# Designs tried in a protein design chat: VHH binders against Tensin homolog (tns-1). Part 23

Target 1, 170 residues: Tensin homolog (tns-1), of Caenorhabditis elegans (h2l045r38to207)
Amino acid sequence: MKDRKEGVQVEYITSRLIVLSCTSETSERKFVESLLKASQQIQNAHNKHIRVWNVSQRRHDISSSLDAIPFGWPSETAPSLEKLCTICKNLDQWMLEHPLNIAVIFCKGGLERCAIVVNAFMRFNAISATDDSVDDRFSMQRFSERFLGPDGPPSYKRYLGYFSSLLSGR
Below, E stands for the ipSAE of ESMFold2; O stands for the ipSAE of OpenDDE; V2 stands for 0.75 times the mean of E and O plus 0.25 times the DockQ between their complexes.

## First folded at step 20 (VHH; framework vhh_podentamig1)

Design o1 (from n1 with S104K; at its last look DockQ between E and O 0.03; V2 from the best seeds 0.00; counts 0 for: pae O 4.7 > 2, placed apart)
Fold by ESMFold2, look of step 20:
Structure o1 (fold): chain B 170 residues (1-170), chain A 117 residues (1-117)
Amino acid sequence: as target 1 above (170 residues)
Amino acid sequence: EVQLVESGGGLVQPGRSLTLSCAASGFTFSSYAYGWYRQAPGKQRELVAAITSGSTLYADSVKGRFTISRDNAKNSIYLQMNSLRPEDTALYYCAAYEDWRYKKDYWGQGTQVTVSS
């Protein structure tokens, strides 16, 4: 059962980029059940071409069900520019390694950290020399605007501007 | 009832300009993201320009030549196409994207742009 208010939700941002998220208010039973279902669904659809980055607090008691690379930072804070650059490079390298490779960004505790990473990756791709799909960048921009839209936190928008400047060599 | 109506296509010489318009009705115009797509005969439909609440995006093939804009007062989206090339010849479509939760998108009927000398 998929619940928009509760449980782990699976969203394809692009055909190769998935966000797994749930709210902090999700009960532990619902979280465990929906995480197992989501994990099985993406593994069944994409087999060994899945790599997961956890951008929330690491949970050792559920590591075996998701096998996520720990890359999190505290909620309502920004990661370092170095950390953000590192995850974007890792995502890019994974995508270049094989055309079937799927990247998954996981966050327990809402969409904020996922939105920051997706926005950063969209900006990273805009500077890339690779013929990346502008459709994919459009999809990433729309997703990120749920948190970073016109009424979103100005400090994060400025921070992501700094990130873009870093990528341009400023 | 959601409606998207394109206009402004035609036959033009290389190097000239055209402005495409997309009139949007039947929904809250400012709540949507919009894209201009094109499809040449025998090719896949491709996004050429997009506008969201916070950004504009362009395909590399049109950067610096095309400009997407929106006018909330007129419920309209525009594509200013400058320095047109024969390779820009295509049927141009306007698309609107509602809330991500519903994955609902709307398309106009298209307007033909032909660039030939």
Scores: ipSAE 0.420, ipTM 0.783, lowest interface PAE 2.6, mean pLDDT 82
Fold by OpenDDE, look of step 20:
Structure o1 (fold): chain B 170 residues (1-170), chain A 117 residues (1-117)
Amino acid sequence: as target 1 above (170 residues)
Amino acid sequence: EVQLVESGGGLVQPGRSLTLSCAASGFTFSSYAYGWYRQAPGKQRELVAAITSGSTLYADSVKGRFTISRDNAKNSIYLQMNSLRPEDTALYYCAAYEDWRYKKDYWGQGTQVTVSS
């Protein structure tokens, strides 16, 4: 795995999809400081066109800094299919409201949960998006594979299968 | 003076096609992203399609039927609408968006599209 710097990191998965994450080893002081910095960076770049989905545990400081939508679930667990579907739909809707809108997936405590969401969104887009999004899907795939593997463990693979079925109306 | 002028709207029967055009002037065309919005009576304005420098976006309701394109040489944006449905009836607006920093939007006057048997 790639070494990560301490503090909140900003990573563009696509031009319109950002992952904002912080390692579990980051001190609270550093977290808050770096969160503010990251928030400012994103605001400067995408003000009024930014929306944040928090997939980690709910925190008041995160909410106040980023106005994040709470969609968190416990670490090392899978979100409900319903929640995942809702996240994907919300992401899609937001991006379709304005072409300059940016979606931010935030997670404190690692990138695995972000990877899950990004992977799900990739699958969502594969079903619903036009072929113009192939490059974005590829980027999302690369990101998700970095943390989840090509298919993840068998249980995760099954989970994704269920999710895909849900998306397809099966 | 920034101007966006839509054209191409009209009355068509369901299943027919229509192409909307938007002519832009008063700014550097290539520096903007563009979109087509529509507003049906009693409903809110909604994005139907958008085009950036490298990608296109479509509302779910129009995916597979509508195609947005741009011609930089003509400073124009187009919306090819196929397989039109009554629910596509609306006033269609062209929009121009400045880059990430300025975030200023410009709008046209709109062109009416009516789909009715």
Scores: ipSAE 0.020, ipTM 0.422, lowest interface PAE 4.7, mean pLDDT 85
ESMFold2 (binder alone), look of step 20: mean pLDDT 81; pTM 0.814

Design o2 (from n1 with S31R; at its last fold request DockQ between E and O 0.65; V2 from the best seeds 0.68)
Fold by ESMFold2, fold request of step 22:
Structure o2 (fold): chain B 170 residues (1-170), chain A 117 residues (1-117)
Amino acid sequence: as target 1 above (170 residues)
Amino acid sequence: EVQLVESGGGLVQPGRSLTLSCAASGFTFSRYAYGWYRQAPGKQRELVAAITSGSTLYADSVKGRFTISRDNAKNSIYLQMNSLRPEDTALYYCAAYEDWRYKSDYWGQGTQVTVSS
């Protein structure tokens, strides 16, 4: 048996990387209620060491409740390579600014766009990876493979390959 | 019930090789991800190698010396350890991960590797 939970869910990919997401089946009322609850949950756990990037459609309630940076692109499409590079640099800079800083990726409409960002961030980090990050890379790899693995959409695989080539050639 | 049993540890001289095995039972082997961890006395447990459905990952301290692999037919995970150093001395654990949402999951009891000159 599965327990289908409607609303915004808080899920840790690593100790410093959170995804906040809900399914498309989430009603508007439940979304608003659970968004406020999720916001309070992460603020209580991490205080002011939270920064949120919204990779879905911009909405006033998301911006006001989470102080989210709008960084979205249309569902079932790929972002520009420039946009993907920018969010990876922003994530990296935020985490370097303070050891307690937590990055949050928000998406209303499933986890696929979150997985694209996480996969891109893994490829970005490969330039500067160290021994103390292999456990985090393993966690991110497991998340990414769930949505972008061997059976994932071919266009995303090709796109992320281009991103890796861009990073190596800068 | 999930069970992981490590084997293949022992006492070896520096520069030699060992192969560790992890026999898995009580679940659908091919759907899990696996990691080899090690813990020296008084130190924190650390991930040294991991294998997912599509990738392998290695700690920088063991890259080029250790190789993780799996055999779905035998429900087994292996760690080939070459060019062993005294610093590799530790209790080695196999771990299995049911879902991407878990940070660490099922663990074996460990197998001791001692590299002594």
Scores: ipSAE 0.570, ipTM 0.852, lowest interface PAE 1.6, mean pLDDT 83
Fold by OpenDDE, fold request of step 22:
Structure o2 (fold): chain B 170 residues (1-170), chain A 117 residues (1-117)
Amino acid sequence: as target 1 above (170 residues)
Amino acid sequence: EVQLVESGGGLVQPGRSLTLSCAASGFTFSRYAYGWYRQAPGKQRELVAAITSGSTLYADSVKGRFTISRDNAKNSIYLQMNSLRPEDTALYYCAAYEDWRYKSDYWGQGTQVTVSS
């Protein structure tokens, strides 16, 4: 797989779903600088149609730079099913408000937390009114498998299975 | 040299079946996800089926009629196409994805599928 560059990277999962993250090796100075750059890039591309969800630890500088909604959870734990349900609903609502709206999932340390949210959102969309293209679903699936599947960090398959059961009313 | 070579296309009547094959070489087959795309005359290229390590995906237009599969031992993916329709007429491409990024790494040259009475 392609190596990740140092600093905050702007990655499009779909045309309307972006993940922001940086490697653990990124210095604090580089993080701040690259975050500003990433913020500007997204702003230039999407103007006022941007909403950011922070799934990492709360930081004042992140909130100020991205106006991010705090949705983090404790380290070494999985997010509650309620939290996942809430963020999926929030994402869906935002995406439905305007066709040009884009969603940004931000996590300072790695992409694993982003993958949890993206996978949950994929499962949510499968049972909601949102009609994702097969391309979008393919991208979300590959992203999820990369970071949550056999070739990635610890698997959340069972946990996400519970989430799916919750969504379906089982 | 990296190659994806499609085969199995042809001219068939509506309602008939075809099986497309894509043979890969020059890279570690098992590490990639794959997709079948098609492009009809005057239309944009579209994803019709995809396969990852643990999942298969289909466009609504082919769901229930097409089946994508892979054989790691043969470094190949397949597209079983049943109940073919005239609107399935297109040049069919195989694509390989090494990672989660949107753009494919490799493309085949395509195989022509024509469905006509």
Scores: ipSAE 0.822, ipTM 0.942, lowest interface PAE 0.6, mean pLDDT 90
ESMFold2, look of step 20: ipSAE 0.519; ipTM 0.833
ESMFold2 (binder alone), look of step 20: mean pLDDT 82; pTM 0.820
OpenDDE, look of step 20: ipSAE 0.796; ipTM 0.924
ESMFold2, fold request of step 22: ipSAE 0.560, 0.469; ipTM 0.851, 0.821
ESMFold2 (binder alone), fold request of step 22: mean pLDDT 82, 82, 82; pTM 0.824, 0.821, 0.820
OpenDDE, fold request of step 22: ipSAE 0.821, 0.818; ipTM 0.938, 0.938

Design o3 (from n1 with G35A; at its last look DockQ between E and O 0.71; V2 from the best seeds 0.00; counts 0 for: pae E 3.5 > 2)
Fold by ESMFold2, look of step 20:
Structure o3 (fold): chain B 170 residues (1-170), chain A 117 residues (1-117)
Amino acid sequence: as target 1 above (170 residues)
Amino acid sequence: EVQLVESGGGLVQPGRSLTLSCAASGFTFSSYAYAWYRQAPGKQRELVAAITSGSTLYADSVKGRFTISRDNAKNSIYLQMNSLRPEDTALYYCAAYEDWRYKSDYWGQGTQVTVSS
């Protein structure tokens, strides 16, 4: 199954990492309605231990529903290595601040940009070595492989390889 | 119906080797990710090794000693366990993942591995 159901979907990648996304084909009415429901779902489950990074176009008309940190880049392009490093450091710091803290990656327009961030975070954790759960890496690997395979943006692979090299000092 | 059946466990002395097998049926084998987990008495189940379409992953405690592999023609997943230690004593489970989603996993009944003198 390539295409997802219409509307914003809440998907756990790990017990502490959530992807909140919808397809590009989601109607504006369905998007707004389902974003409200998804926001309420994650707030009810995790209360004030939620921080959201938006990796798609910022939407000021829905900021109160989600209150997402703007971190987006254009679809089907590679983000800057500085941006990848910054969001990985932000995710790591957030999760270190409190054991109940949950990171949410939001993308309007499919899961590919979320997968780039998740893959980068997986590589970041493996190199940083602190509390690196192999179970979490397996979960992140399954997600990233599904959306960054042959049908995904080929340019991301070069950047993620370079990202790993930069982190390791190569 | 999805089924996973583990085999190959047993009692062995430290330093010896075992090969665990997991026979998979009821789904398209080549499209699934697979893992070996283990659970010792009184402990939580932990991931030992995993194989996806593009990579393998290992717990640090077994890296260099254990190797996961799969044979799509035989619908089987293997765990080669070398240089076994008493701390490897556990019930070993095969798991399969229908896709990337959290609730897509299937489990076998487990096969016991006991490493003692």
Scores: ipSAE 0.557, ipTM 0.832, lowest interface PAE 1.6, mean pLDDT 81
Fold by OpenDDE, look of step 20:
Structure o3 (fold): chain B 170 residues (1-170), chain A 117 residues (1-117)
Amino acid sequence: as target 1 above (170 residues)
Amino acid sequence: EVQLVESGGGLVQPGRSLTLSCAASGFTFSSYAYAWYRQAPGKQRELVAAITSGSTLYADSVKGRFTISRDNAKNSIYLQMNSLRPEDTALYYCAAYEDWRYKSDYWGQGTQVTVSS
């Protein structure tokens, strides 16, 4: 993990897609402090055009600081296909509402769950009317592969297959 | 010293093929993703093709015509360009990405591709 720091990190995957992550090793004090800092940073940059999806466990402090939409699931598990589809649709809708809108995926405990969402969103965009740029796809692909592997484990590969089938109405 | 050195550019007629190479040195080649960019005069630099550990990506304008590949043993990236068009004329750059972040880590100096009758 290159340049992984303690505390909540603001990372732009694309110009409009941000991931917030915090390692499990981060102290609670540092977490709260860095979360506030990250929140302020994002707000300053994208005021009124920010929406946050929390894909980690629900926490009151996270909700208060980021006004995050709770879509969390347990670490090292896969979300339901329905949930994942809903997240993708929500992301897409938000992105389409205004060109300056920014989507933030937040996860406490690592970036794997963020990667799941980003990967799903990439797949979603591939079949939706929204055509993202090749630059965005490249960034999303690199991010996804970094945390999920090029193909992921067999079980995850199957999972993604099911998700793709769901998206395609198959 | 980190280096990306492009080669293979030149002047070709429309419909012809050209293969660009990018030789990398000074870093762990296999740990990176790579991309080919191009910049035509007066235009912005644009991503042409990209290759990760498990995937290849292409701009719509080059899909079906260009193929990006990598050879880890040779620390090289390639761009096979078929059915070249005048609009493909540009300075082509190789870029390397160590991590998933948006910004590239390294760039080459570029190789000129000119497609003209």
Scores: ipSAE 0.840, ipTM 0.945, lowest interface PAE 0.5, mean pLDDT 90
ESMFold2 (binder alone), look of step 20: mean pLDDT 81; pTM 0.817
ESMFold2, look of step 21: ipSAE 0.335; ipTM 0.736
ESMFold2 (binder alone), look of step 21: mean pLDDT 83; pTM 0.830
OpenDDE, look of step 21: ipSAE 0.326; ipTM 0.726

Design o4 (from n1 with A33N; at its last look DockQ between E and O 0.02; V2 from the best seeds 0.00; counts 0 for: pae E 13.1 > 2, placed apart)
Fold by OpenDDE, look of step 20:
Structure o4 (fold): chain B 170 residues (1-170), chain A 117 residues (1-117)
Amino acid sequence: as target 1 above (170 residues)
Amino acid sequence: EVQLVESGGGLVQPGRSLTLSCAASGFTFSSYNYGWYRQAPGKQRELVAAITSGSTLYADSVKGRFTISRDNAKNSIYLQMNSLRPEDTALYYCAAYEDWRYKSDYWGQGTQVTVSS
């Protein structure tokens, strides 16, 4: 895995799906500074078409800066399937509302939780047929597998399998 | 020097099979993800198949017909193309991706696949 830079990083997984993340080693000062910078960057690029889902622990400063929707769960744990489903539906709905809308998945403390959401969303899209771009699926798959694949916890793969089963009604 | 070299293209009749190869050099093969793209005349380049560390992905148009694989020992990627159709005619490219973003780090020169009666 590539070494990540300190501070909040803006990373486009797809043209409309952004992962906003920060390593746990980042100082609070750097976090705040980089968060503001990242926020400004996203705002400048996608003004009025931005929605942020925070999958890390709730923080007032994050909410203030990004107006993030709180969907956080503890690190190294799996969210409830219900929560994950809700996130996917919310992401999909937002993206369907306007073609210029972008979704931002934010996590402070690593990319694993973002990877879970991205993987779930990929699976969700596969059954919803909302956007079946193979390029987007590839990007989402590569990102998620980077953290949840062979080098990730096997338990997460099983969990996501359960999620897929849930989505398919199995 | 980083290189991706495609081979295996050619002229085939519809229904036939063809296997493309991509030999990689100049970088750590196992650290990358790979994909096959194709570009037909007058069309945009499109992803055909992709392979990550643990999964494969295919365009709908080639599902069930094409298979992407990798051989780390040979630093190579393959695209087995079965049941070829005229619409599969294109210049096929191999791509390598180090990071997770949708941007290839390296491209091959391409190999021409022509499916015609």
Scores: ipSAE 0.290, ipTM 0.704, lowest interface PAE 2.4, mean pLDDT 86
Fold by ESMFold2, look of step 20:
Structure o4 (fold): chain B 170 residues (1-170), chain A 117 residues (1-117)
Amino acid sequence: as target 1 above (170 residues)
Amino acid sequence: EVQLVESGGGLVQPGRSLTLSCAASGFTFSSYNYGWYRQAPGKQRELVAAITSGSTLYADSVKGRFTISRDNAKNSIYLQMNSLRPEDTALYYCAAYEDWRYKSDYWGQGTQVTVSS
């Protein structure tokens, strides 16, 4: 609580992967104000090379200032394996389309869904002939471990392990 | 017609500098983003540096030594290469990337850079 920041936070996970998130405790006024600032920051840095995936529970949990692809699922649940595979393929294809392309994962209401997607994408990269940067995978691991570390929900860890096994054909 | 023409390549000794230029014509220069790629014999083509209106990207192997820039008034892109090493020896290509909604990329013919004693 002492280091909690209210509002939308911009965090670069890798040089090409950004997480936009806010806590569920963020007021609607603060959310709108901070999302506008975050949107302007990202647009100033990357302009047309941005694609946003909204993984928030509600499709309308993002302001009109960001044109986002709705890919969310209910809070505190796991998405289908097919949905995880689809978002990972979309992220991978976007990254391959142009070397300057930046992927943005947006979630209103905490880090849970963002951490799941980032972890899934890390595992997807481990089995795909695409971006194979060791530094990027390490950065994605560090980010996801804030939610999925030693004290994280064991069911999510098993679920993501199963996802990885299905991708590898095990 | 659309053209990208590289120049400035040559033979240089290790530790020296070289500036590559790329002149673009036949399209709206400010609507595109640009990159420098290189291909050494027997290797795959790799990205060296890229530039948008607001950002740059560098391969890890060239960070701190190479600088990409653009001059919209001259329709030109540059690559300043400092502290050249033998492993920088390659054919260097200029590339132009259209908006992601339009999948059209353009490539130059390349300019050779050779770093040796």
Scores: ipSAE 0.005, ipTM 0.185, lowest interface PAE 13.1, mean pLDDT 76
ESMFold2 (binder alone), look of step 20: mean pLDDT 82; pTM 0.826

Design o5 (from n1 with D99E; at its last look DockQ between E and O 0.61; V2 from the best seeds 0.00; counts 0 for: pae E 4.1 > 2)
Fold by OpenDDE, look of step 20:
Structure o5 (fold): chain B 170 residues (1-170), chain A 117 residues (1-117)
Amino acid sequence: as target 1 above (170 residues)
Amino acid sequence: EVQLVESGGGLVQPGRSLTLSCAASGFTFSSYAYGWYRQAPGKQRELVAAITSGSTLYADSVKGRFTISRDNAKNSIYLQMNSLRPEDTALYYCAAYEEWRYKSDYWGQGTQVTVSS
């Protein structure tokens, strides 16, 4: 990533969807330090309205620091369709519970897994949400394409197709 | 100097077509995604069409009528607007996004589109 900084970065994909990520090059010390900083930042901004989904490998320290829901899967792999669907539903439910609620997708080790979730959530919203914000979709689309490509590899394209089918009940 | 310069706006009758252009300079055009926004009097700015490296998307209100395109060779973005309606009257802005952040990196000054009989 061109302008990627060391440590956990706070990135707003939309006004209510945040991605926390950390590169593999980040030292453990910097990771912990920056994680605390990021956590404090989002807590200060969105107190009591934050929920975090960890899509990276399960770590006790991460879970403790962010109270993150463990939904991780191995890097460079795709999550099960069921898991992905569950994440999307959980995100949606959280967003619907209160207009100030913020969803945070956390991943240690890159942004690809976050992109998978964001892409899935975009697709989910397209079929489930009432009057999707075009701005939000645009942001999610840009983020997804940045890290997964416009169409992704053929296998990923098929995967997304299956996911869409699942969402549609096909 | 980074610039986005919109053009092509004007006064048209309902049902007519208009093509907006946005000329970009001062940055690597191909590295950005782009959007066309509009702001009508008394209303909030809204995204009407957007284009990434591989996708386009449109607001429901303009689907089937508007087409966004890009020409990397000309560093330009276009918005073909067909079947224009009075409710399409607005100041139209071009926006550029290098990153995935929901806030644009650059904005043009806008071009006025007025649809009136």
Scores: ipSAE 0.684, ipTM 0.871, lowest interface PAE 0.8, mean pLDDT 89
Fold by ESMFold2, look of step 20:
Structure o5 (fold): chain B 170 residues (1-170), chain A 117 residues (1-117)
Amino acid sequence: as target 1 above (170 residues)
Amino acid sequence: EVQLVESGGGLVQPGRSLTLSCAASGFTFSSYAYGWYRQAPGKQRELVAAITSGSTLYADSVKGRFTISRDNAKNSIYLQMNSLRPEDTALYYCAAYEEWRYKSDYWGQGTQVTVSS
C-alpha cells in the first residue's frame, strides 16, 4: 500500500482530469483546512474552467466551497449503470465545451468511488476511441488499478464489464 | 538512475515480423508500468502498446498485429510486431512509469524500425 496522507489530496490523472480524495480517517478539522488549500490550488491553476463532481456522501461545505455537483452513492455499494453512464456523459460534454475545461472527481472516504468513475470514463472513451486518446486511457487505467487491479474487488470488475456491454448496446 | 535501452530495430519488408526489446535497469522492474511509443518524422509521438501489472492496452492502428509483454526475471519489455506495414516506420521508444501521470517518466534512446521494400 501507498503511505496515507492526511487531508485532501490533489492528483492529476490526465492533463484534464483531477481526482480530489480524502481518507475516512482524516479529522473533520483537517478536512476543512485542506479542502480550502486544495480549492485554492485548483482555482489558481485553472480559474473558471473547473467543474467538480462529488461521488461521496453529500456535504453542504463541499457544495458551497468547491461548487461540487452532488453525484454520490453510498460507500461499498455500486452505483446504478444509468448513474455511471450519466456522469460519463456529463464529463465528456464538459470537456467538449472548451479545450481548457478540467473535470474534477471528489471523494471523501478513500479513492474507491473515484477509481470506479475513472475506470468507467476510461471505458466510455474506448467506444469512441482514436489513437490520440490512448495515453489518457493508459493513465486512467494505471490510476484505477490501484484499487481495481488483480487484488481489487471482483464484483466491481464484473460490474464495470457490464457497463462496457451496456455502452456497446449488447 | 533508471535506464532503458531499446534494441531489435531494423529494415524489414512489409508483411514481415520484428521483435523489439527494452532492457531496464536501476529500479525495481516489477513495480512499473511500461509503454512502447513511436514517432515518425514530422509526426507526434504516440503510444502504441502499454502493459501494467494487470493488463495490456493497444492503439487501434496496431491492435491484433502487435503484442507487448514483459519478463520480470530478465527486467525486459518486448514488442512483437507482426504484419508490418510501411506506416509502422518510426523511431520506437520504451517508457517506464510509476503509477501516476504527473510522476517523472523514463525514456530510452529509441530504436529505428523501417518497413519498405
Scores: ipSAE 0.288, ipTM 0.695, lowest interface PAE 4.1, mean pLDDT 81
ESMFold2 (binder alone), look of step 20: mean pLDDT 82; pTM 0.819

